# Designs tried in a protein design chat: VHH binders against q9xw16. Part 205

Target 1, 132 residues: q9xw16
Amino acid sequence: MSGWNAYIDTMTAAAPSIKRCAIVGAADGSVWARTEADNVFKASEEELKTFVALFNDVTQVPAKGADIEGVHYVVPRTEESLIFGKKENTGFFAVKTKSAVLIAVYEGPNEVAAQVRKAVESMQTYLNNAGY
Below, E stands for the ipSAE of ESMFold2; O stands for the ipSAE of OpenDDE; V2 stands for 0.75 times the mean of E and O plus 0.25 times the DockQ between their complexes.

## First folded at step 17 (VHH)

Design wf1 (framework vhh_4orz_3)
Fold by ESMFold2-Fast, scan of step 17:
Structure wf1 (fold): chain B 132 residues (1-132), chain A 120 residues (1-120)
Amino acid sequence: as target 1 above (132 residues)
Amino acid sequence: EVQLVESGGGLVQAGGSLRLFCAASGFTFDDYAMAWLRQAPGKRREWVAGIGSGDDTVYADSVKDRFTISRDNAKNTVSLQMNSLKPEDTAIYFCAAPKEPPEGYGFDYWGQGTQVTVSS
């Protein structure tokens, strides 16, 4: 592969409803790849470091919510490797693999959310199988 | 099974106030965030406010500073205090809770709703 941007392209092709997304390091939130230009993912390094640390204890997240791109989301609930948030017509899905966290921000109703979740979980499975 | 029962709707004049209540049962209420959604005639359902399992709250921009969401875990109740009501707030208001995996996309269980009508 020619770097991590190919995985961003795969996710956005699978779910065109993804507005912005990124693949970041699970240990530190460092950006490995993200959407750019008109769809640039605009999370700060400090915000991403805080965000990936949420996966150390996902059970605490619904009590406090989560911040992505300066937007505070209510987190309805979590799974061991999945955090999702909602605010108005926007939301995100974030999944943890062995070495990475995938974050996808979307806008739209439940059918859009379903498509985005499917794309993110498919990539999670692929990366875990590839050793990431 | 998750059950959500809304109450408190009614007819009010513009500028008035209403308090909506949601009685929740059939799940571990204290562990989950809750939300209020609304649906105006001929429009899609829209998200109004959410409250985390703790004290975290988030509001739609259209209702911020006018509405307040709160919860009472001892009574398994979510409330929505609506102040400075506008005709545009006329809608059926739904209490919402998250579904269990794998179908969870946000707030996917909705009650039957309670009608709010704001006269101009």
Scores: ipSAE 0.479, ipTM 0.763, lowest interface PAE 2.0, mean pLDDT 87

Design wf10 (framework vhh_4orz_3)
Fold by ESMFold2-Fast, scan of step 17:
Structure wf10 (fold): chain B 132 residues (1-132), chain A 118 residues (1-118)
Amino acid sequence: as target 1 above (132 residues)
Amino acid sequence: EVQLVESGGGLVQAGGSLRLFCAASGFTFDDYAMAWLRQAPGKRREWVAGIGSGDDTVYADSVKDRFTISRDNAKNTVSLQMNSLKPEDTAIYFCAAPKDSGWGYDYWGQGTQVTVSS
């Protein structure tokens, strides 16, 4: 079994339109794995702690939006374990599992967003089934 | 069931102002963010501004500091105040409600035409 970077590779292979992504701890936002080099996920430790805390009450998020990598996104709506944001031609999907939060930042139209959402939700299902 | 009806467009000279309105029906308006998009002749649809269910707003760099998006939940309307208009702002403007993975593709209206003369 590979380390957590293998799951990053799986998501980016499933949706090449993902520009940057990370797997972080749901309790504290600690980074388990992230894209690196030319595609480095740049969120600070402080920002990630704030972000994962949004899952404690997702119903409050659409009123305030969300910050990822210093970029403020409008959050159109949320689901119990899903937060997604939009700004111009960019966006993100974040999903919570039992112990992790998966965050994927993408660029592209709604067709691209749908592909990215599917990839992130597939990984969410896999990790939940694996006990994470 | 979502219906969005845009109004307020017209012809204006560069440097002028217009205020666009979107009347929404068929969904629980207060629970959703709303957005404005535009499409210029021969170009792809471009996202202009978004407003969350509260006071949160986000703008495209091309319109930042010139446009202001606002909402009136009592009237189920979202508006776009456009100041310092430029010829490149000429487009059909559409309001949008979220659907699935982002903003809806179907605008249940013709949009509203904005023409900015030089």
Scores: ipSAE 0.418, ipTM 0.731, lowest interface PAE 2.2, mean pLDDT 85

Design wf2 (framework vhh_4orz_3)
Fold by ESMFold2-Fast, scan of step 17:
Structure wf2 (fold): chain B 132 residues (1-132), chain A 117 residues (1-117)
Amino acid sequence: as target 1 above (132 residues)
Amino acid sequence: EVQLVESGGGLVQAGGSLRLFCAASGFTFDDYAMAWLRQAPGKRREWVAGIGSGDDTVYADSVKDRFTISRDNAKNTVSLQMNSLKPEDTAIYFCAAPKEGYGFDYWGQGTQVTVSS
C-alpha cells in the first residue's frame, strides 16, 4: 500500500541511520508498510503478532525482552507507548499510536539511537494527530 | 544521582576465571535492565552482556558460552562471571544503566581485567 509507504519514506529521510522499519497494525501486527529491497524488514507475521501484544502491558517487557526479525533484544526500560531494545551495536525503537505500531531497527552508537528515537516519536505524534 | 561502582578486576592467566561486581544506587534498580561493556586499549567500547529486570539475558557472540551475567535485586548488584578467559578479553569493564531512554548510556568508572598468555 503506497499511501502508508509515504510515512516510511518520511521517517527514513528524517533518520538515514534507520536500517529497516515498518508500520504495523496495533491490534494484530499486520504489515501496513515496510522498507523493501536491500532494506527489507524481515519479521514474520507470528513474531509481529507477539510483538504488538507487548503493548498490552509494557511494564512486563524489560523482564522478558523482545524479538524483532529473529533477534532477541534486552529491553532496558519502557515508557507508556515506547519499547526499545539493545543487543551489541544494534537496537530498535517501537512506538504505539491509536491504531498502529511503528518499528525502526538501527545499527550504531548512542548518537544514532538518539536520532532514530526522535524520528520515530515525531512520526508517532503526527499519526496520532491524524487519527491513527 | 545514579552511581555505579565496579569491582573484581585483576590479572589472571589465560584459561582462568574472574567475577566482576557492580553496586548500583540512586535509581529504581529493580525496574531497569543492566549491562556490561568493555574497552580494550586503543579500541572502541564494546557491548558484552545485558540482563533484563527479570532473568532475561543477552550476550555478545564473542563471550556467549564463557560469560554469565546475573543480578541480585536485594543487594542492587549485577555481576559478570567470566570463564575461559583469553588475552583478547583484556579491557576495562564498565557496568552500565539506562538513563536517557535510548540504551545503556550511563556507566561507572570501570575495573581493569588483564589476561596474560
Scores: ipSAE 0.645, ipTM 0.843, lowest interface PAE 1.3, mean pLDDT 89

Design wf3 (framework vhh_4orz_3)
Fold by ESMFold2-Fast, scan of step 17:
Structure wf3 (fold): chain B 132 residues (1-132), chain A 119 residues (1-119)
Amino acid sequence: as target 1 above (132 residues)
Amino acid sequence: EVQLVESGGGLVQAGGSLRLFCAASGFTFDDYAMAWLRQAPGKRREWVAGIGSGDDTVYADSVKDRFTISRDNAKNTVSLQMNSLKPEDTAIYFCAAPRPDEGYGYDYWGQGTQVTVSS
């Protein structure tokens, strides 16, 4: 379709188990692109502003968890540029680039989660190399 | 290497209670979330409850208000208190931990402990 939506389409094509995803600004959580219509990513601007601020100190996140789309997730651990959460058979992966945070919500077992993480990390690498 | 050892399973009548324990070693336990999963005969593995490195907890809808997950960082243990047990809770219960440097959630499992709830 247009602009940043092409990257959303690329991620969902690479991992069809992604239910909803978004690309947001790392500084303020502003939405650059997100899935829409029947699979709209429903996080509020206030929630996203709070969420991207977690990347300022990821080591504190496993103690408190994280909220995405009004759903509270336990965060098992973090890496410098990665936060992931789990609740039942649902989870998310969020990765930070130079200027953006990519968030993908999925449903399924660890094999599905592996595909989703790979898709998100591939896009993270692509955007970093593109200067974003 | 990560080691997880479950205990506390057994046979109990409907309406009864059991407490499961998981002893963890081989990683910096205090820094990671832990989870309990279960697998009933002929079914896929199902996530039951999770606990963050603090005291943040999340439960599957099927067990909410009946089960309580807790941790004891001094002993490197996580436990699951199961109340008001139903026959549908019959399963092998697994303690799970994330991989230290990679992974997709809870990638290490223990051997499991059998819980059987009779009608």
Scores: ipSAE 0.400, ipTM 0.725, lowest interface PAE 2.2, mean pLDDT 87

Design wf4 (framework vhh_4orz_3)
Fold by ESMFold2-Fast, scan of step 17:
Structure wf4 (fold): chain B 132 residues (1-132), chain A 117 residues (1-117)
Amino acid sequence: as target 1 above (132 residues)
Amino acid sequence: EVQLVESGGGLVQAGGSLRLFCAASGFTFDDYAMAWLRQAPGKRREWVAGIGSGDDTVYADSVKDRFTISRDNAKNTVSLQMNSLKPEDTAIYFCAAPSGDYGFDYWGQGTQVTVSS
């Protein structure tokens, strides 16, 4: 399937504070779309396979943390379909839909984090309603 | 409401060590990560270290290999062992807990650490 880049564009337009993001398959971590060029999302497919498997039991994630783009993040807490991480002034939000995981990396204070989380959750709702 | 109380700060000479403690209450401590932040005079607050609900730890590059964060879930405490202290480590150190949706938003009153040259 093509056209998934349109959803990346929608999220980054809604939250310009997103540094890098991707949409990956929930079952295998395969990349469907990601930011490129000056803000390329650099996670390997093996790292993403490991990451999406965390959604099989999110309650264990705060004990272990998570790796995105070779950076290890502490995970403060999780929700059923949400993992978020923090390290210094950087962070990520990852949300699971029926068939996808959306990952957005940001840098900045809570105002930036709030904007990024809102954009990712809005897209999660949209994709779930569309059957993804 | 979340309550965090820091202790253990003080004056120490460069190369010395201090151990900071944070007593936490008002939330399910065992389920959440905890962090230490610091604010130096005239500077922005910055992240120092974090610890997951288990033994997972993450450190800022400036303190890596010098500081060790740990937790005691039976006592609802988190601690920071600071070794090889430098004048640049002079700051008020804050214990932080997750609040709301964005990271570590609850901070204690802080404990002053002063490292003399």
Scores: ipSAE 0.501, ipTM 0.780, lowest interface PAE 1.9, mean pLDDT 87

Design wf5 (framework vhh_4orz_3)
Fold by ESMFold2-Fast, scan of step 17:
Structure wf5 (fold): chain B 132 residues (1-132), chain A 120 residues (1-120)
Amino acid sequence: as target 1 above (132 residues)
Amino acid sequence: EVQLVESGGGLVQAGGSLRLFCAASGFTFDDYAMAWLRQAPGKRREWVAGIGSGDDTIYADSVKDRFTISRDNAKNTVSLQMNSLKPEDTAIYFCAAPKEPPEGYGFDYWGQGTQVTVSS
């Protein structure tokens, strides 16, 4: 790979309904790749450091919600390696791999959310199998 | 097995108040966030408010400062206090809950709803 940007391109090609997304380090929230230009993912490094730390105990997240790009989302529930949030007609899915966290922000109904979840879970599987 | 039963809707004049209730069963209520949505005839469903399993609350801009969502875990109930009602608040109001893992995309289960009508 010339860089992690190719994985962003793969996810957005698989789910065009993704508004913005990023791949960040699981340990520190450092950005490895993100959408740019008209779809720029705007989260700060400080926000991402806080966000990835939520995966240390996902059971606490529905009580407090989560912040992505300065937007506070209610978190309906979590799974071992999945946090998802909702605010109005927007939402996000975040999945953890061995070394990374993938975050995708979308807008639309459950059909859109289903496509986005499928895309991030597919990439999660790929990266885990690749040792990331 | 998830069941959501709304109540408390009715007719009210603009500027009035109503309190809606949702009785929930069939899941681990205390562990999940809950939400209220509304739908006017011929319109798409609109998200109104959400409450986390703890003290986290969030509101749509259209209802912020007028509506208050709360929960009673002992009774498995979510309520929505609606103040300063406007004609544009007229809708069927639905209580919503997430699906249990591994499914789910947000607030996927909804009740049958309770009608709120606000006269001018």
Scores: ipSAE 0.664, ipTM 0.853, lowest interface PAE 1.2, mean pLDDT 89

Design wf6 (framework vhh_4orz_3)
Fold by ESMFold2-Fast, scan of step 17:
Structure wf6 (fold): chain B 132 residues (1-132), chain A 120 residues (1-120)
Amino acid sequence: as target 1 above (132 residues)
Amino acid sequence: EVQLVESGGGLVQAGGSLRLFCAASGFTFDDYAMAWLRQAPGKRREWVAGIGSGDDTTYADSVKDRFTISRDNAKNTVSLQMNSLKPEDTAIYFCAAPKEPPEGYGFDYWGQGTQVTVSS
């Protein structure tokens, strides 16, 4: 996990509004890296396997919502390779690369969401360019 | 142009009920989730309830089991049934919709709101 932890650190430095995040395998939801300790990303492997499978057909996701860390989110809409959700003051952005899915959970208004989306999309571009 | 028009607000006694309506236009309503948010006097806006394009729902803990969100795709409407109202529910209630790709961060379009006042 240590090599991939550098990317977690980069994202959280770029967007301090990220509360918890993870980089997981796109095929199986296996955790490559996640925030730890007081900011531990708490999703189970079973939940993550279910979550990454949503990217097989993102157009169906707004009808069903998505579960992250035991929280059910309404998904307002999706884009190719992007799923985002909202519940109360909490939200997430998840983006798919060739080999990975990046998930970032935040709390706060649209200004915070904008910062978090920018950070995960920047990392998505970086990883795709690096062949991941 | 996205338009959201709320109605159904009013003055009600504690323990009473109100039903709010949101008429939506200017986008593909059936493909998007919708939400209700509120802003109480002196407080920030807060999320109340959301409904997916396929009728899955989520609620803020403060309103769970008292409020019910629903949608009618034939009429392009979202409704919020509010039961067992409390003075703490006093707020302006807003209907909200997402922006179309590639913009947006959640529920980015808001209506004008409808005032709900709950007296003790």
Scores: ipSAE 0.622, ipTM 0.831, lowest interface PAE 1.3, mean pLDDT 89

Design wf7 (framework vhh_4orz_3)
Fold by ESMFold2-Fast, scan of step 17:
Structure wf7 (fold): chain B 132 residues (1-132), chain A 120 residues (1-120)
Amino acid sequence: as target 1 above (132 residues)
Amino acid sequence: EVQLVESGGGLVQAGGSLRLFCAASGFTFDDYAMAWLRQAPGKRREWVAGIGSGDDTVYADSVKDRFTISRDNAKNTVSLQMNSLKPEDTAIYFCAAPKEPPEGYGLDYWGQGTQVTVSS
């Protein structure tokens, strides 16, 4: 039986540097799939609802930053469908599709960040083309 | 072309203070977050502090309550006030900024750095 977990597996295979990730509903932040067990994505339902609402006006996000898994990140800048954050050696990329938000948390330098962004954007393109 | 020029480094005794400045040009400064990073000889590069385009600030645990990051959008500068300096704070300090869309992965442009040496 298939589910959204296959897309989590595809992203983590493409970028092994992803520590934790999730696919959530764009309207409400409901979790469709996430990494589990030792790599469990630990964001609360309330935090995810707040996070996905940031995509309603991404231009305000660099002024306030963003919270993921109880960690407050500086958001250097945004694009129409992309929010990324940095704190110390950790970061995240979040991209919005028609119906979903993909969130990937990573640890490492710019070379790692580049790999993670590429993986998340590839999945964003795939899901948009599939009507999600 | 993005340019970041750091200044304000120097030699100071433990317990002293320094203020670092970063002059930024060649991008939409007011819309972007900025950060300070540091690298000590023989050690990995370390993230120190970040400031959003508004008043949002984030600090590494090692400098929290000792360092203060601030910005002046009228002058396109970001500053780092360093108090209660320790020998462990000895490093080259770098200003960092994101690349313009659609490129970039975080804080991708770095300045030349300014040397901070804390003695005793």
Scores: ipSAE 0.623, ipTM 0.838, lowest interface PAE 1.5, mean pLDDT 89

Design wf8 (framework vhh_4orz_3)
Fold by ESMFold2-Fast, scan of step 17:
Structure wf8 (fold): chain B 132 residues (1-132), chain A 120 residues (1-120)
Amino acid sequence: as target 1 above (132 residues)
Amino acid sequence: EVQLVESGGGLVQAGGSLRLFCAASGFTFDDYAMAWLRQAPGKRREWVAGIGSGDDTVYADSVKDRFTISRDNAKNTVSLQMNSLKPEDTAIYFCAAPKEPPEGYGYDYWGQGTQVTVSS
């Protein structure tokens, strides 16, 4: 059990509309913590390694999209440390810190997406300030 | 500033085809993904197709293999080719675009829509 599970709990408490989320290593996509049980984040090690490598050049991502949990998302655009994707009523936000990538998958309209983005960015700021 | 203008809707028989067009202006069209959403009477808006800045496309399961999204960057247009139309496809169809950085949550700008009616 890692202490990182507390951060998963903090994000899901801040945005209850997060369906699944994870904190992974920025260098290799190794899982530090994730949601479990009925809302388990189900990305493979290979998929996560591929996903975190997208942050090496986010400008290329909107042309090819991104895969999370075996689902292919169109990426509408990126920012220096943020990738977000959309498919149907589902989406994700992923943000990079110094040593981690936070990924949150959600379902719902723009109001839900706004809440999820705020929660993920708040945690990104906290972890960066803590040296992660 | 961002403007999205849809066209191409109409009345067709089940099994028929329509092509919808969206003319976009007010942003750097080539750099962003575009999407089509629809809203049937009495229902919530649902996403139907998206196209990235390159060759990436994604479709809702309900329209996969029947609809094709494409873009023409020289004309700043995105189109939706709809084949094998069903009565369940009857809806107002909206073109959508993301908000420019640093804000946005997905597809934040939508046009006024174009009506598609599919009769049995």
Scores: ipSAE 0.456, ipTM 0.761, lowest interface PAE 2.0, mean pLDDT 88

Design wf9 (framework vhh_4orz_3; at its last look DockQ between E and O 0.01; V2 from the best seeds 0.00; counts 0 for: placed apart)
Fold by ESMFold2, look of step 18:
Structure wf9 (fold): chain B 132 residues (1-132), chain A 120 residues (1-120)
Amino acid sequence: as target 1 above (132 residues)
Amino acid sequence: EVQLVESGGGLVQAGGSLRLFCAASGFTFDDYGMAWLRQAPGKRREWVAGIGSGDDTVYADSVKDRFTISRDNAKNTVSLQMNSLKPEDTAIYFCAAPKEPPEGYGFDYWGQGTQVTVSS
């Protein structure tokens, strides 16, 4: 029973359009938990280190976009602790907590994107309240 | 209030070119990415291309190397250069923008659109 894997299960259950997701360390991008098996979250450690560093200044991200799992996404805009990106009918939402970054990659129309955002933000709030 | 006004559509022969324009207002244009979407009769609205607040671009596979998205931050405009047009490119084309924080899921606003019709 891994403690962090339960949070992966919670997010994927809350938003079935999530195809892959991960919880990674905010300081270094180290993987604490991720979707596995047929839906392995495949981002490299180097890519994740670069990705979490985007939260050091989110205002710069819309100019350059973001890469996850070797896919480049346009970032339409950001919020202080939220980055989201879009490419065709796929996208991602990422949120930062005190210690972690939660990343969810999804497929589907705009309606499912709303569900994904709610799922990651709910978990963000929960982890922040728990001190993580 | 956010306003997006598309123009430049029309009837063109297959193999031809057309350039679409989008005038944007009501938000800090320089801070946001923009996109073009399209909707063919009887189809869902689909993504065509996106551009970051600078020169970062992403294209749908079906239009890559034929279409070019660009922006002019001094004029608050986004353009879509469409080359080698095919009948399957026939659609209403929409310029799209994100909602202001704390809302939004992607490119959540679009204008009334401009019709592009490609025939032989």
Scores: ipSAE 0.616, ipTM 0.857, lowest interface PAE 1.5, mean pLDDT 91
Fold by ESMFold2-Fast, scan of step 17:
Structure wf9 (fold): chain B 132 residues (1-132), chain A 120 residues (1-120)
Amino acid sequence: as target 1 above (132 residues)
Amino acid sequence: EVQLVESGGGLVQAGGSLRLFCAASGFTFDDYGMAWLRQAPGKRREWVAGIGSGDDTVYADSVKDRFTISRDNAKNTVSLQMNSLKPEDTAIYFCAAPKEPPEGYGFDYWGQGTQVTVSS
């Protein structure tokens, strides 16, 4: 009804510091929704398929890093359903739900990163409770 | 408790080289990435380079092809080899490590830093 775009709008309203974000299928990285226009999320289908496969074993990710929108990020550590990366003043948070992966790219200091992580984790909880 | 101790800073002429070291303790070093940050006089702190738990490396554009980050897991150390130094590289250099869950947004623990001064 509301479509997946409504969840993108909810996350960006909760954390205006999110530059670009997407909701993708956990099994294949297919895009369900993403930011558009001035904030278009630019990751390719091949990149997203590779990225969601990282959640099959998050413990290996810090050794190799991760690519989002053609940018390679160092991954300092992971949690069971969370991958985050850093490069300069930019970063991302990605969380896995039952059926989806939420990815948010941001720019700014740790205070900004904290807001973005909170928004993504809140949506993760909501979608898991909704059976997604 | 996480402890990070930097060393290797000093005074060097433009075009010269320095190698910085960071001795890390109080966490599972081999499992975590590490970073170097710097703060120049009158400027904001900036990210310089990061290394994953393996050999994955990422550099700020300003230092790419001049600086090399590396790690020695047997000694719990991370190092930064700085070549072709420029006066604008003058800064206090900090070693950084991530916080343990549930906190953490990147590289959240910093050491006390080591001063690097590059003369013209």
Scores: ipSAE 0.767, ipTM 0.892, lowest interface PAE 0.8, mean pLDDT 90
Fold by OpenDDE, look of step 18:
Structure wf9 (fold): chain B 132 residues (1-132), chain A 120 residues (1-120)
Amino acid sequence: as target 1 above (132 residues)
Amino acid sequence: EVQLVESGGGLVQAGGSLRLFCAASGFTFDDYGMAWLRQAPGKRREWVAGIGSGDDTVYADSVKDRFTISRDNAKNTVSLQMNSLKPEDTAIYFCAAPKEPPEGYGFDYWGQGTQVTVSS
C-alpha cells in the first residue's frame, strides 16, 4: 500500500467538486498517487514533467497558461507555491510542497473553487510540516 | 531504528470517547509530522489524521470534527482524541511515522496497533 493514496482520498472527500487528483514528484513529475477507476488522472509523464517545472518561475505562467491532461487552462492566479487554472466550468489548483506537487482538477461553478483550494492547501501545509 | 507503540484502545459504546497514545523511539516528533492510520476488518489500511511539525492538523473527512490529533514533544508522544465514536470507527489503529521519497512514499513506519471496538 502507498500512503500517498490516502491523501488523494482525503482531498477528494474534502472537496466533492474535485474530479481528478494527483500527487507527483516536484523534481520530475513522477506520479506518486492519483485518482483511478472512473476518475483516472490522465496526464502523461512528459506533461507532468513540464507542469511541475512551472513552479520554477510562476510569474510567467499567467502569460502562457498551463496544460493538464491535454487541456489548456488560463491561469488567473499564481503564488510562490500555487497555480490556479480555469477553463469554463472547470479548473485546477496545483500546490507545491517541499518534494511534491498536488494537483486537483475540479468541475463546478466558481463558488466551489474556495473549497477545492482549501482542501489542497490544507494538505500542502500538513505535508510540508511532515517533511514532504 | 524507529519504534512506535500504540495504546489506549478498547471497547466503547457508540457515542463514547477514547484517547489513543503513541510512544515513539528512534524518531523525534519535533522535526517531522506524524499520523494515525486504521484498518477495519476486510478493508484496506486508511489514513485518519495527521499532525505536522508546526502542529498543523489535517483529518480524513470521516473523522473530521470528531477526532483530534495532538503531540507532546517533551514526551515524544502523539495522541488521538476520539469523540462521538461510531461502529464504523471499529479498527486497529496505528501510529505512523513518515518515510521520505525516494526511500519511502508516505507514513510507512507503524507499530503493532491498538484495537478500537465501538459497539452499537
Scores: ipSAE 0.524, ipTM 0.823, lowest interface PAE 1.0, mean pLDDT 92
ESMFold2 (binder alone), look of step 18: mean pLDDT 80; pTM 0.812

Design yd1 (framework vhh_6fv0_2)
Fold by ESMFold2-Fast, scan of step 17:
Formats: C-alpha cells, structure tokens, sequence
Structure yd1 (fold): chain B 132 residues (1-132), chain A 119 residues (1-119)
C-alpha cells in the first residue's frame, strides 16, 4: 500500500543484519513506514517525538544516550545528521534527511555495523537528493 | 503526468524465463530509484527488487536472489526485470513503481503485467 515500505524493504535487503527499521517524520516523529509482523518496529509516538528532537542538537546526545523501543543505548559520539548507539551486541543507526529520520536497529559485531551504516547512509543521500 | 507501463508477462513452465519491461514517462526517470513489486491473488503486495538511479546498486527479496536481475536503461526511460528459473511461487501480477513524493503516500504504479507459472 505505502510507497515508503519499498524503502524499508530495500534497506533490510541491503543490510540483512537489520532486525527492525523505520522511516519517520523529522518534525514530529510520525511513522511513514516501518518493518511489520515478526520484525515490527515497536517505538511509541512519544518516544519517536523525543528521539527526532535529538537532531536539534546532536552534540548533547553522547552525554544522555538515546532510547529506541524502550531500550537505552549508549551513544559514543555523533556526526552531523547521524546518531548511532550500542548496547552489548545490538545497536542502531539513525540519520536525518531534509524531511525524515531513518532508524535501523541491528544485531552483530562491528563489521555488521559497518554494513548497516552504509545502507542507511545510501538511503539518506538518495532521499536528500530527491528533496526529502 | 507520471506514467508507468509494464509488459513482458506471460505463461511459462517451472524453470522457464521471462523478461519484464517498464516504460516510464512524465518525470526525469534517471533521478529516481525504481522498484518492482508483485501481488499474487492470495497474498498481499510484495517488494521484489530495487535499482538505484545509475544502476550501480541492486537489491532483491531473499526468495528471488540469484534468479532475478533488475536493470535499467536511462536513455530509453525503461526498467527491466529478467526472471530465470521461475517457480510456481513467483506467479503474480508484477508492477514497476516509483514512490510518491508525499510522506505516508503510496507509489506511482502501472496496470501491471501478469506472470503465470504452470506446467
């Protein structure tokens, strides 16, 4: 039904270690598309609104960490328009575009994390170039 | 006006091959990632494949990897799906798609082309 679901499917195909992911509005955290069924992305509207607000000043995030799906992640550092976190062998990458925030939760070691980051950043670059 | 027109479907036996085409018009085709999606009568809409603007990256549903190849010809505004080693599970209406520019929206799709796999 939703065209944005094709982006979710593309991201998970590009990095099979992504367990759950979503594309949400940068202004309000509203869900545009997310993984469903057995891989459903389970963040509340309130949590997502709080999360996307972190992009207003990413320099503050390493001191506080970030919460996704009720899980608190340590954020070791941030980059412009990129927040990533780790909790044991799980982690996430979140990138901001002009209108959206892409969030991917994965499980695995550092080489897996690199693949997930590449997939998310590739999508970010395309959406920015397309005006999103 | 965005228009997408699929062709190339048909009836094949298991193990056979088909090549689908999608003619695009009404937008700058080379600026967009393009998608193939399918729908069987008893199933929902399924993503099949994605190709990036220059064709430098391609992505596939797990069950079609190694059997299907997506490609594009930007000079001809055409998207392709080469389907080899077809299985009964691949029988579906196939659509090419471009996501709508509005969040929480669908996509631009054509009427689709029917693929039937039967002996």
Amino acid sequence: as target 1 above (132 residues)
Amino acid sequence: QVQLQESGGGLVQPGGSLRLSCAASGFTFSDYWMYWVRQAPEKGLEWVSTITTGGGSTYYKDSVKGRFTVSRDNAKNTLYLQMNSLKPEDAAQYYCARPYPVPRSGDYRGQGTQVTVSS
Scores: ipSAE 0.329, ipTM 0.682, lowest interface PAE 3.4, mean pLDDT 86

